# VHH binders against Phosphatase IMPL1, chloroplastic (IMPL1), part 31

Target 1, 311 residues: Phosphatase IMPL1, chloroplastic (IMPL1), of Arabidopsis thaliana (Mouse-ear cress) (q94f00)
Amino acid sequence: VLSEVSDQTRYPRIGAKTTGTISPAHLLEVVELAAKTGAEVVMEAVNKPRNITYKGLSDLVTDTDKASEAAILEVVKKNFSDHLILGEEGGIIGDSSSDYLWCIDPLDGTTNFAHGYPSFAVSVGVLYRGNPAAASVVEFVGGPMCWNTRTFSATAGGGALCNGQKIHVSKTDAVERALLITGFGYEHDDAWSTNMELFKEFTDVSRGVRRLGAAAVDMCHVALGIAESYWEYRLKPWDMAAGVLIVEEAGGAVTRMDGGKFSVFDRSVLVSNGVLHPKLLERIAPATENLKSKGIDFSLWFKPEDYHTEL
Below, E stands for the ipSAE of ESMFold2; O stands for the ipSAE of OpenDDE; V2 stands for 0.75 times the mean of E and O plus 0.25 times the DockQ between their complexes.

## First folded at step 18 (VHH; framework vhh_8h63_2)

Design ac3 (from ab5 with P99I; at its last look DockQ between E and O 0.80; V2 from the best seeds 0.00; counts 0 for: pae E 2.3 > 2)
Fold by ESMFold2, look of step 18:
Structure ac3 (fold): chain B 311 residues (1-311), chain A 118 residues (1-118)
Amino acid sequence: as target 1 above (311 residues)
Amino acid sequence: ELQLVESGGGLVQAGGSLTVSCAASGFTVSDNAMGWSRQAPGKERELVAYIWSGGSTYYEDTVKGRFTISRDNAKNTLYLQMNSLKPEDTAMYYCARGIYKRDWPDYWGQGTQVTVSG
């Protein structure tokens, strides 16, 4: 946008200013390969039987999750032997002095995967000194009898892509015409109750609020322009690192739900097409401040202790 | 069947130490991300400490340097060693598999009470 045309408050960008010593093209190649390699593991499991014992289903989920993570780690380690990794299941691995931290969710949308419901993904993001530098999400679509994937990717400053084609957020400028997305955890605490009220209220004033069940997918749908916003409390770094960059590089806005500058280690996220961000915050930010006033902890979490950041 | 059984709670004086345990059955502790949370009366449950399957750990700021999470593969048991205890640490302590896993239900124990006096 032209600066003389708008006097709008700017939301700080969250992507890295540089990819460091590794070129954007090289980082993009490796994050895409990592996410696609994990997705190959998940694809082999999408047609395995689900009408089995609960222990058998839990083992399928656990085995698939671990195998996907292992496949992703192999790609990362082969290409960057000294990078730091934060994996959802395996934890912190690698050289803590590295500027690069890989945040890996080998299966985002675990319940959906277990049911064969077509909204789950492999999500791989790499941070440079605490800020997202490159990202890839491989989304599963179609469902039983019709499984397929599509690959989202981005580099800081390089735009967002789906299957190699540039994508952009929507231009919808009224909440009344917006399709929104949120998610809920399984713990029914005050954050959960607050978000149930936000869900109810936004359903009254928008075209609808979806609860799809995979955070990385939800953010990619905002980046693709088929939904206008996504918000959720208490996500972890591996849930958010890739999707937030993809939204930002598609022209969207990314903040905490209190409106503050987002970090991958924060406990809340609001992404949108940008135009609607202030209007969404008018309701979301006060709800979040109310939680903070009750002593609900929103401090950074799951940041590796020795990992150097510019946050 | 999956089961988590906490034990080792009790009354301790401020400045003292206590170790709580969580015996697991139906799965292998070291193959899973595991954690401890606590809930004081009238407060929400809060994360205390976390150990990933690979052995790395995470601690909330309020307990860093005082608490240590660990596991014993031979006993299939998760531990929380609590040192320099404060009255603010008084809570029911819960062991869990997959704490706050966004899109898969957590498995929680029934808890063990820790009470710090004085």
Scores: ipSAE 0.616, ipTM 0.844, lowest interface PAE 2.0, mean pLDDT 90
Fold by OpenDDE, look of step 18:
Order: sequence, then structure tokens, then C-alpha cells
Structure ac3 (fold): chain B 311 residues (1-311), chain A 118 residues (1-118)
Amino acid sequence: as target 1 above (311 residues)
Amino acid sequence: ELQLVESGGGLVQAGGSLTVSCAASGFTVSDNAMGWSRQAPGKERELVAYIWSGGSTYYEDTVKGRFTISRDNAKNTLYLQMNSLKPEDTAMYYCARGIYKRDWPDYWGQGTQVTVSG
């Protein structure tokens, strides 16, 4: 883990300026407990036999997702009964008048999980009026017969932690010395094709581009300083809410892929160690603008109706 | 095993209404997040509406106020009520189980064609 000075002067912060009436420490405590509780459910499922049929694997994934989310929701509701929740499986639960929105991905990296391939996670973030306030990601590491976890967490303005230790993004200042990460959705649309070209270009000029398969994990690796950047189109709020805060609090930069200010409700994200961010945008931003010019929708999505935001 | 079968598509005049259905087998619709997507000629497939297992819904801005996604648990069927139809709503409409997961494919039906004449 390398120490790094945050480039906060160049890119606007995405983290919440305040946590409202709830202390950052209390939010962090609950978000960590929630993610941990979900991860325990996933850990029980990770060693279950895999059915080779599509239905069998699909059922395992679905059941694990639902059970993990239910466990997480129980923790959140027990501590904050009036908060709004946006879960991948269960959807919107609670009163939209709440300033707090929990974004929950109970199992990020479902394909990896299904195959027993490492790099999946439980991701829990809580927003205050649309901005990430606290986050926890429990990453599953190792593999069959040797599964383990490491826990990432952050509060806005409080720094980022891994297993309780302070972490920072790398200081790598050259793309040719950088390890980059990207991801692809299942839909082979123009965004997919564009990202494939970016993947090709960055593979040519960097030490390599990984495709790991879990957005929360990818971002945490950037925060940990073992990768320099991650970008992807068409992620949902529950995919990004926790990871982007962890990266920012680790000293990294977070933007849309066109270089604009990021919201968890955006349809693109670029995170980096900060130092490389401008260089990455030299390629990524024009490609993204090209998509926009073709009429591809980059408006905010999956924002709960009537949820108050200060974006 | 798993199956989604869309129906109800057809030709309708601008300003008209149409309801498309998606009959599911092999799983329970109410226990899963479900969605409608559409693909117009020469355009990419786009999300239209979504309903989570908890019953909450999401709509793209292009269809808000005009379209309603619902389900009948007894029939294990998903619906999309489309009102105030526009020519730009012309597309093949697909139902799916899932939320466009990053690298886990949604389960899709074969689609039903909706054509809106101007």
C-alpha cells in the first residue's frame, strides 16, 4: 500500500459533506456490520455444489443474492428503520423522504461466484442526499478449499481502510507502468464495442488491462493501490456507491467517463489513483462523447422517485 | 426449464393503447426482478421498465407517465400497459428476468412486435 496525495483540486469530491444527524462512526459501524452479515451468507453458499445446468447455477446465484440481501436489510432496518433502501434484488424499500439511501449489492461478481472463481464481493453503501457517506465492501479472495475475505470500508472525509488498516492509491504516474481494470456488461451494444476498443488501446500502452468481473472489487483494488484505474459503462447505483467512496477516501479520483462530475446514478464511471486520471481521460472521454453524439443515453437512472439529492 | 413467452404485440395508431404480456415458466415472477426492454429498427436494445421482487418499479424517462409495468402472481405473468403510444415506441419488446447484470445474463423471451403508426 502506497501513500498518495489526493488531487481534490482538479476533480470535485463525490463524498457527502456531512452525514446529517447520524455520526460518521455510527454509519460506518452499521454499514460494516451489514456487509459482514451479507458476506457470512455468501460464505455459507460459496462451498455448495455447483449444478452444471443453467437453471441450477441460476438458482444458486439467485438464492444466494436474495438471502444475502435479506440479511443485510435486516441489519439496516434494525438500526435505521426510516432509511430508504435500494437493493439489487428487492428494489426500493422505505420512505423516499429519508435523506439516507442504502445502495446494496448483495453479491457483486455473480458469474465468478457461480464458477467458484475469486473476485466477488458484498457491497454496501449509504448515501446522504445522493452523495456517498459511508461504505463497506467485503471481498472474497482465494478460491475453492481456501476461501477468505478482506473488508474495505470508508466514511466521507475519514479515509479508507482495509481490514482496519489505512490504505492509499498508488503513486504511479505513467500509463505504461500502470495495471488497469475494466468490465463489460452482457449486452453487446455500442457502449460494449466502444469499451472493447478502449480495452485494446490501453492493453497496448499499459502493463495490462484486467477484466475481473466485479465492480466493487475492481474499485477496491484501485483503493488498495494494486491497480491504477477502473472504468465501466452501465453500472447501477448499488454497483458503485461503496467502491467510489472507498477510492476517493484512499486519495483517488472519481468521474464520469466523459470527465464530468460523478453521481452514483450515472451510466459511466472512471476511478483512478488521481495522477493518471487526465491521461486516461485523453482516450476515454472522446470515446464516451462519441457515444453521446450517437444518441446513446447517459442520463441519470435508477434514482428513486422523490428522493432528495444535492448532486 | 426456464421460459419467457411474450405476447400482445400488434399494430396500433398513435395515441392508442396496448398491453403486452410475458408468461413465465420454471420460476416465480413475483420472486424475481423483472423488466421490459425494447429494440427499435436500427437502434440498440434499451430498458423500458423494471419491477423488483419487492414490487417497486422503475421507468425510463421516455415512457414515464405512459407505461405501467405490473404482474399477476396467480398467472405468473408480467405485463406492460402502454398508453399514449408514439411512433418512436415502435420496437420489438422483450421481457427479462434480471437487471442487466454486469456479466450474468438476464433470461430473455423471444419478444413481441409493437408497431405504432403515425
Scores: ipSAE 0.747, ipTM 0.889, lowest interface PAE 0.7, mean pLDDT 93
ESMFold2 (binder alone), look of step 18: mean pLDDT 82; pTM 0.824
ESMFold2, look of step 19: ipSAE 0.570; ipTM 0.819
ESMFold2 (binder alone), look of step 19: mean pLDDT 82; pTM 0.823
OpenDDE, look of step 19: ipSAE 0.616; ipTM 0.845

Design ac4 (from ab5 with D106N; at its last look DockQ between E and O 0.86; V2 from the best seeds 0.00; counts 0 for: pae E 2.3 > 2)
Fold by OpenDDE, look of step 18:
Structure ac4 (fold): chain B 311 residues (1-311), chain A 118 residues (1-118)
Amino acid sequence: as target 1 above (311 residues)
Amino acid sequence: ELQLVESGGGLVQAGGSLTVSCAASGFTVSDNAMGWSRQAPGKERELVAYIWSGGSTYYEDTVKGRFTISRDNAKNTLYLQMNSLKPEDTAMYYCARGPYKRDWPNYWGQGTQVTVSG
């Protein structure tokens, strides 16, 4: 058993320093309810017959996304009618003057869902002035004829939970003993190619690199301590807002892939157990800098206009 | 089954305006997030503008204040109004349903060429 503790002081914390006028407990309650409600919709859909046609499958995914998001939105609006929402499907809803922004991915891992392959999730995070304040991810586990869920949740400064139990990142301090996770977007651009090279390199020096297909799930696995790291380019705020808080509150580290301070509006993310973070950056940061030098855009994106942030 | 057809591209002088269109079939534009991307010679495809099913929009900084993404529900068509065009806006413009989704294929058309002369 490794006795070393992850160094959370090495990288800036991303979690909100305060939850404003709303108590952390109340935020957590609502975010958990919202994610649960969305997950119930997905659970009903996961057992539906799937049309083998391309359009049929696409429709199933789209309909499930929309229905899940609608269910989540109802919970959020019922409890916080004045909060701002950024949903994957529905977009920006509410008043940008709110300090609270809900980032919602109603179905993370749509390809996995479509095929009935495990590792997809409902992901709900709420930001306070741009920093994650509370989060809940409902992961779907098992498979056809044996679907189940695992619920992750966190508040800034409150620790991370899985099914109500405290969780922590691993203490693994060597890359050669680490199980890593990465993801790929659909576009085969320079970021994709760069990440493919990283995938190759880390496959060579670690116990393996998984490509699971759901960012929220991948981050939760790091928080749970069954994987040591996850990184990916070109994720959106709704993909990352919940997972990054859960990892940080589990004792892990969160940065951009160039090692800089992370915002949910960034175009790259690296999460780890903290201990391995510097070692991972030795490879990941130069590769990312190379992309930047080629003129690839790494500016903030999908930040709602006029939304106040303290980033 | 699902199809997107871009049109409206052409040659325009710097400072000019142009509107490109994207006719969709097999799905309802207003029920989906839609976006425009562009690819200039020797460069990668980049997001230009985004419209969610709820009607909210997003623009890249390079086109903010100049471009407007909209849709006509009756025609099931997506539009990009481009004003104050610059030579650097020269590109093949593509529309897509749910552009740049992480793990689900984007549905792209064949594109329409926009050329801005200096």
Scores: ipSAE 0.768, ipTM 0.897, lowest interface PAE 0.7, mean pLDDT 93
Fold by ESMFold2, look of step 18:
Structure ac4 (fold): chain B 311 residues (1-311), chain A 118 residues (1-118)
Amino acid sequence: as target 1 above (311 residues)
Amino acid sequence: ELQLVESGGGLVQAGGSLTVSCAASGFTVSDNAMGWSRQAPGKERELVAYIWSGGSTYYEDTVKGRFTISRDNAKNTLYLQMNSLKPEDTAMYYCARGPYKRDWPNYWGQGTQVTVSG
């Protein structure tokens, strides 16, 4: 008789042990409101003209990015006036003595947004002493003439939700049946070249590898169980802070691409449905160790200097 | 049109100081996230200093405490003050506009060469 496979990962948990002095319910409520408020700004812009000058398109992206971040900041400041914030556009704001750091990506998937391609999001993650405590991602779907959103959220220890419904990673246990996702930065360096090799190899042995263009969306798709894994080199804290908690709280695994314990300030991430994680690492970890042996650093990026962590 | 022009590079002895500049046109430097990156011969380009639109900064560990990024609104110019220079700082230094988004291309200047001898 076959028993159900445990959904426990064999990798260190990355979420905070507690949400601190702020209850999980309160922190979840505020992080969801912050992400939704930013997404309202983005929604106002999804149908603005894109067949315009490059400067006009660049201004649309920049203005939307700034306005979304400003809207998110207003929610955070109204609810937690002394919390520290790391915003992708505006930078480090607030009290460096705070245990709470809000990592904000006001528009994840910027090229997709610029083209009207329906894979982008607002991503808001809250760290407690360096570890993800609460998260929300508002994903844009549908595309021109059909835009819609759905909201992913999680608290450490509280599970993951999409539009209020509990979600979980898939149970797919073979790579040849897996749908995988990866991403590439615009720097064509050794990490990029290595990931192109990984992409090709996994395309050969899996159901397929997607390159969708929004890291937070990719991780939410793993958490939802519609894809089995996502990996990428050289992400920043605001790219990863929300999505990683959502995957973990949906029963998935989160590591660095070398298999080591993940921190939001690391420069690589592998998330998966858990059961496939060791098999994916059999190829990904050696490739990553080879990059590290060349002196390429994948740790401690964009951490605010004065923010105290348990890392 | 967007334009970034780096200048101020040159030959400096180890332990010395140098300031490189980046004049911008087509946008306001202080309203944008801006950065300096460098590329040494045979090495990959690496970010060394970053300033967000709000004025906060980030430095790579290899330059922290020695380099200072700043901007001048009147001249619409980004600066990198480099102190206690080492031979390892020898590189082409590039100015960039943008948040270094993984999915949106940055704009780069042509670069200015910094060579540290000795």
Scores: ipSAE 0.558, ipTM 0.818, lowest interface PAE 2.3, mean pLDDT 90
ESMFold2 (binder alone), look of step 18: mean pLDDT 81; pTM 0.821

Design ac5 (from ab5 with A33H; at its last look DockQ between E and O 0.78; V2 from the best seeds 0.00; counts 0 for: pae E 2.7 > 2)
Fold by OpenDDE, look of step 18:
Structure ac5 (fold): chain B 311 residues (1-311), chain A 118 residues (1-118)
Amino acid sequence: as target 1 above (311 residues)
Amino acid sequence: ELQLVESGGGLVQAGGSLTVSCAASGFTVSDNHMGWSRQAPGKERELVAYIWSGGSTYYEDTVKGRFTISRDNAKNTLYLQMNSLKPEDTAMYYCARGPYKRDWPDYWGQGTQVTVSG
């Protein structure tokens, strides 16, 4: 494991080099407000009874997702009526000619939310020509009878914040001392099986691998320095856009799981504290390449048609 | 109870067209995110097209410009219009409610076989 303070020299930056005609401060202000507004909706719902039928629970989740996204969209549209939006619930909204694309997950960790398990978040990121420019994640912490929130935010080149305080990834330089995080999708295919093997292997050589159930939360934990890495296959742009910027601005590294340059439209992501990134890739990259050799699709996906990118 | 029933599959010549349907029961198609996926022999299931409850659509690059996902709310049915079919489009086609969601289970139909002869 290389003892580097930052992996920024080894891996290309994913953050936007510019925010265009809109100031970083203004983007940050709006993205924070948007995420906060969505989180307020979720907070109102988080205390609703869970002792309902399966259908009732499903409806609660769906209604909360949609209401949160609607609230977020109102904020975004009020400030930037011409921007493009890619929301988990609302889909693609706006003109693809815009350089700005908002990637919105109004409730990341729906299963956790449904059960009242404290690992879910509202995630809002905005891209400039395909690269993350600003991000905010409102994490829900605590649990039943003691719900609270923690707010992460970042601008490209501006650093990462948690509750207004600057945060940094850990300096842990040994996998044996690292706490790692991963996630699994619903489909039990080769990617799932591969990741299960990675989960097993890293569980053996690290202090442990968590499966928390919310990608945005997982990435923010890496940015906060309480975990050393997170990886997962087949996440959507709205799952990753905010978290990856926050990690990078916290001094961490972001790549595809094959070690390549990351785009929010990729089908794999690996984030880490930077120092451990090469060591993690020693295992993760070959496994990912094996999937590619089997014909598993790792092309870009869920990129809005005709959206201009400088990737 | 929830149910998805695909139909409309069959044998078609390369360059031909085919429409597959997915009749839903137990929930409203227009109120949910829906998608078509396909699985070719020896390959894994892959997303083909996606439609959000709001009506926006997404297509994989392999089918973009050739396939159209749509829905009829009155019939509570999802459709996939496939034009300019290629042998590589041969697969079992599945419809799903909220396909490929990370945390919330998908609901899948039984599939309908589409075979494109070269």
Scores: ipSAE 0.715, ipTM 0.873, lowest interface PAE 0.9, mean pLDDT 93
Fold by ESMFold2, look of step 18:
Structure ac5 (fold): chain B 311 residues (1-311), chain A 118 residues (1-118)
Amino acid sequence: as target 1 above (311 residues)
Amino acid sequence: ELQLVESGGGLVQAGGSLTVSCAASGFTVSDNHMGWSRQAPGKERELVAYIWSGGSTYYEDTVKGRFTISRDNAKNTLYLQMNSLKPEDTAMYYCARGPYKRDWPDYWGQGTQVTVSG
């Protein structure tokens, strides 16, 4: 028994039990290279002018997204020509009989990128039979005149790293001392309104709730131990696949916002340092059940047809 | 300059077929993520079908096998072919140009009404 995580059995683990025929080290090497290569494209763009027309800004975002994903895809296809890919920009590509599905977000935090606000990332996760097997997130930090990156990575069972150093979630054991993070979609629907109420309530009882604007970054901050939890409704597989593995491998807990077992294809996520997870769910789960009682579906989105899973 | 105009809605009998169209101007449909969403009375708008710029597609389970999203590059037009229509498909159908990101705005048409009687 070599694990230092005391709560591993309280919530089902979401990471793959094996990386299949590809070794963890090899899969990690490729996923890191893919994310870093996409991030090189984004880095080229961070200093381009933003005091321009709305069409020009929208084109910068679109061009950067497409170029980043193209660079990521080149790495993946060169190393694994038959793997299935679900990319935010390019869609579903490759062999649906593959056990491996790459979930790619070439630019997470689009509004932040457009404004030069330093909370955005490239996020690459690879699933084995539906479960995260390896992940890398390259986070942009610093902001104008000071841009830099740091790289988060993980393999199932291999722990989580930031710039090659092992990381672990915080040990904070009271919500009153916790720094929390959430996010909101552009649509002001019932899930949005519910989360505004959760935001208000948690701001009242914690050290604060941040709304930073990039899901992959938020989850990496939980994994790094500088925040205690992150939750959000209506995320897509490419928003979540990498970050959730990084949190779990840093010793954190991952569930749906109703407390159920998380799948990358679900439409809600709660990640935390683990010890706070039940306390957070005491408020978050009933709110989520109320949305479900109104007929709002939080399960299975954007799963490629015919992709075999062990979920 | 940018415009999305839906058309082709109407009244159709259950089990019938209907095609709705979305004529685009100010951008190229095949270079963009495009989708159809629908809103029934008293319900939230829901995604129906989605096509990435590269041509791959996604369908919600309630329409899979019955609906087909497609593009005509010569006409710069997005289509939704709806077969085996059910009364539950009655809704206002909206065309949108992505990127369908939660934190970046989409561009929407005005919608076209589809009413399935049965």
Scores: ipSAE 0.511, ipTM 0.805, lowest interface PAE 2.7, mean pLDDT 90
ESMFold2 (binder alone), look of step 18: mean pLDDT 84; pTM 0.844

## First folded at step 19 (VHH; framework vhh_8h63_2)

Design ad1 (from ac3 with G98D; at its last look DockQ between E and O 0.61; V2 from the best seeds 0.00; counts 0 for: pae E 2.1 > 2)
Fold by OpenDDE, look of step 19:
Structure ad1 (fold): chain B 311 residues (1-311), chain A 118 residues (1-118)
Amino acid sequence: as target 1 above (311 residues)
Amino acid sequence: ELQLVESGGGLVQAGGSLTVSCAASGFTVSDNAMGWSRQAPGKERELVAYIWSGGSTYYEDTVKGRFTISRDNAKNTLYLQMNSLKPEDTAMYYCARDIYKRDWPDYWGQGTQVTVSG
């Protein structure tokens, strides 16, 4: 049983200290527009009939992903033609000499989307020299016959917003009173097994652990204060870039699952309301270190070649 | 209707080269992100390389500079050119559509065995 602990520990900030020559307000404006534009594409698709065949459903998902990303890219390129882009579908676009890197997940939670199950999102983040500078996540809520969206956004140092209102992480200081969230990748590897054990352990000591299926949504729920923590292995930069900034700006904590300083290029992430972070790490960090000891790779990945970072 | 068929595996000497292929049917390779993973005996499956629909590529550090992922659109086939092969590259190599997606790795082939002798 995990006990209540006072958290006076500070973790390194991950948000960009500066946005360079572009104002935070301008970055926020464009990132919100980009995410909104992608979300409009997804909204049109969400009500389409689901083909009974596997191929038909797969095609719907793939087509929606690509169309959403294309729409987002148009917005970004129109405003910032020289910026570097890392999209889930289209990959790396632009010159790596840019200080700005857009990380785009045009449809986070593809399984949920495919089934018409709520909890998927469009996620757009922009980095300045490797650190999140601005972010927007459009979450799809409700379900069939009643789809709606809510929009999360943040700038480094500017706070976090949901539908234009300031949001904050919860102040829950006991794990036994916390609702936690985690995710699982498709590969049933050692990281998956380890996380399943963590899932079990935290299920025993908390009010519950949700598995929602969309990293951006999960993080936004922490930022909104309706959940206390989220962790997952093997996420990609486009999965995390927006959500981690939103959590941090909502007053939460962001680290690797070993407790180290987080980069969007890391292969693990732990976000929380801050207060519970040390207690969560008491379990999560040793488990993660054990994976390292087995030779599991936790080096940075998916960082564009020659992209300059101040990590 | 969707199918991936790997081929080209075999036995090669350390320092040698080998190209494995993945023929796709039921979808267009160039319109999707495609990737290669490998699994050595007693080890977990690991990502090797993938190519986005836009044509950009990603490589794990263990194969950077040695392996090249490419595609032939006319043949609807994915390739992995492997140079400077090492015994530690010995594995079953698998081709997949959308291999990097967390919840939607769409389709896998049966794999092709690559064995590098020391």
Scores: ipSAE 0.608, ipTM 0.844, lowest interface PAE 0.8, mean pLDDT 92
Fold by ESMFold2, look of step 19:
Structure ad1 (fold): chain B 311 residues (1-311), chain A 118 residues (1-118)
Amino acid sequence: as target 1 above (311 residues)
Amino acid sequence: ELQLVESGGGLVQAGGSLTVSCAASGFTVSDNAMGWSRQAPGKERELVAYIWSGGSTYYEDTVKGRFTISRDNAKNTLYLQMNSLKPEDTAMYYCARDIYKRDWPDYWGQGTQVTVSG
């Protein structure tokens, strides 16, 4: 158990130490509203026909992404006209001198959305000087004929919530009893091959490994305590900014896959219930070091050039 | 029918400049996130430059300050201006469109070879 040894003590905290000039409550309200407003756009789209041409399905995905991001941006700009925004679709917008950077994924799990498979989300994270300060993820569940949502949120130091109720990571202390999650990029490169081997190895020693298809959802499931860990290579800031804070505020641990201190701009992430983190790293860290020895770079990616951080 | 056709590669002396182009058909370049990747022999493909639909850009550290990504919406064409070229920039250069999250490209051209001699 974690009563004497905290994951925060063992692994550096990734959340911001302060929310700056904006109160945690105010940031939380806006980040939740932003994510929910984007999710309203996505909810309108979930009932549209999927038995259409490839071009028609591609347009549905693209239109939904753009509309969701636009809706999220409107909320952010209305409340914070000078904040910097990094949107998955539209890119970098706003004042580069701002301490606040909004990392927006308007539709995490686009393949799942396209198929109507119920694992996708809207993910909004707010960084203060490079560290997550507030986050919200609106997860879609149920599936065709039964679509519903639930809202995850967190502020640095304020704990993690699902639909307003405090949540926490599981207390599972053996990998043999753990349900794990990973994901794979679409490029079949060395990182992909390495993770296929990790997937194989962990299915042999755990209660199973899921490949659900939405990074923000996967992290929320760890924070909710229904899975014990999630890892993935080659993620972008908008994939990770919200989920990592939600896991940390639910009592979990967040590192790079080499075990080093995590930044939202890194290209790998391991989140867990904390207790299992060192045991997971026994396999994951050497695999990651092997990739690095081949010259594969997992350091800073997609960081806005003029955005000042403490990295 | 979606197509990306790269052109403009060639042999360049170290310190020189070159512009590669990517003509797109079947979609609008300015409506999409677009990028340039490169692959040297025996190495994995790596992102070098990226432009969001909104026009903002991102560059990998190895090319920052030397390469410029741009687009011409009237010609529906993506460009990469490469200055101060180094032998390490020798690679096949590919343009791509990304409509699914997590990875940079989902449609690739055939590439155009850039060779930088010292």
Scores: ipSAE 0.605, ipTM 0.828, lowest interface PAE 2.1, mean pLDDT 89
ESMFold2 (binder alone), look of step 19: mean pLDDT 81; pTM 0.815

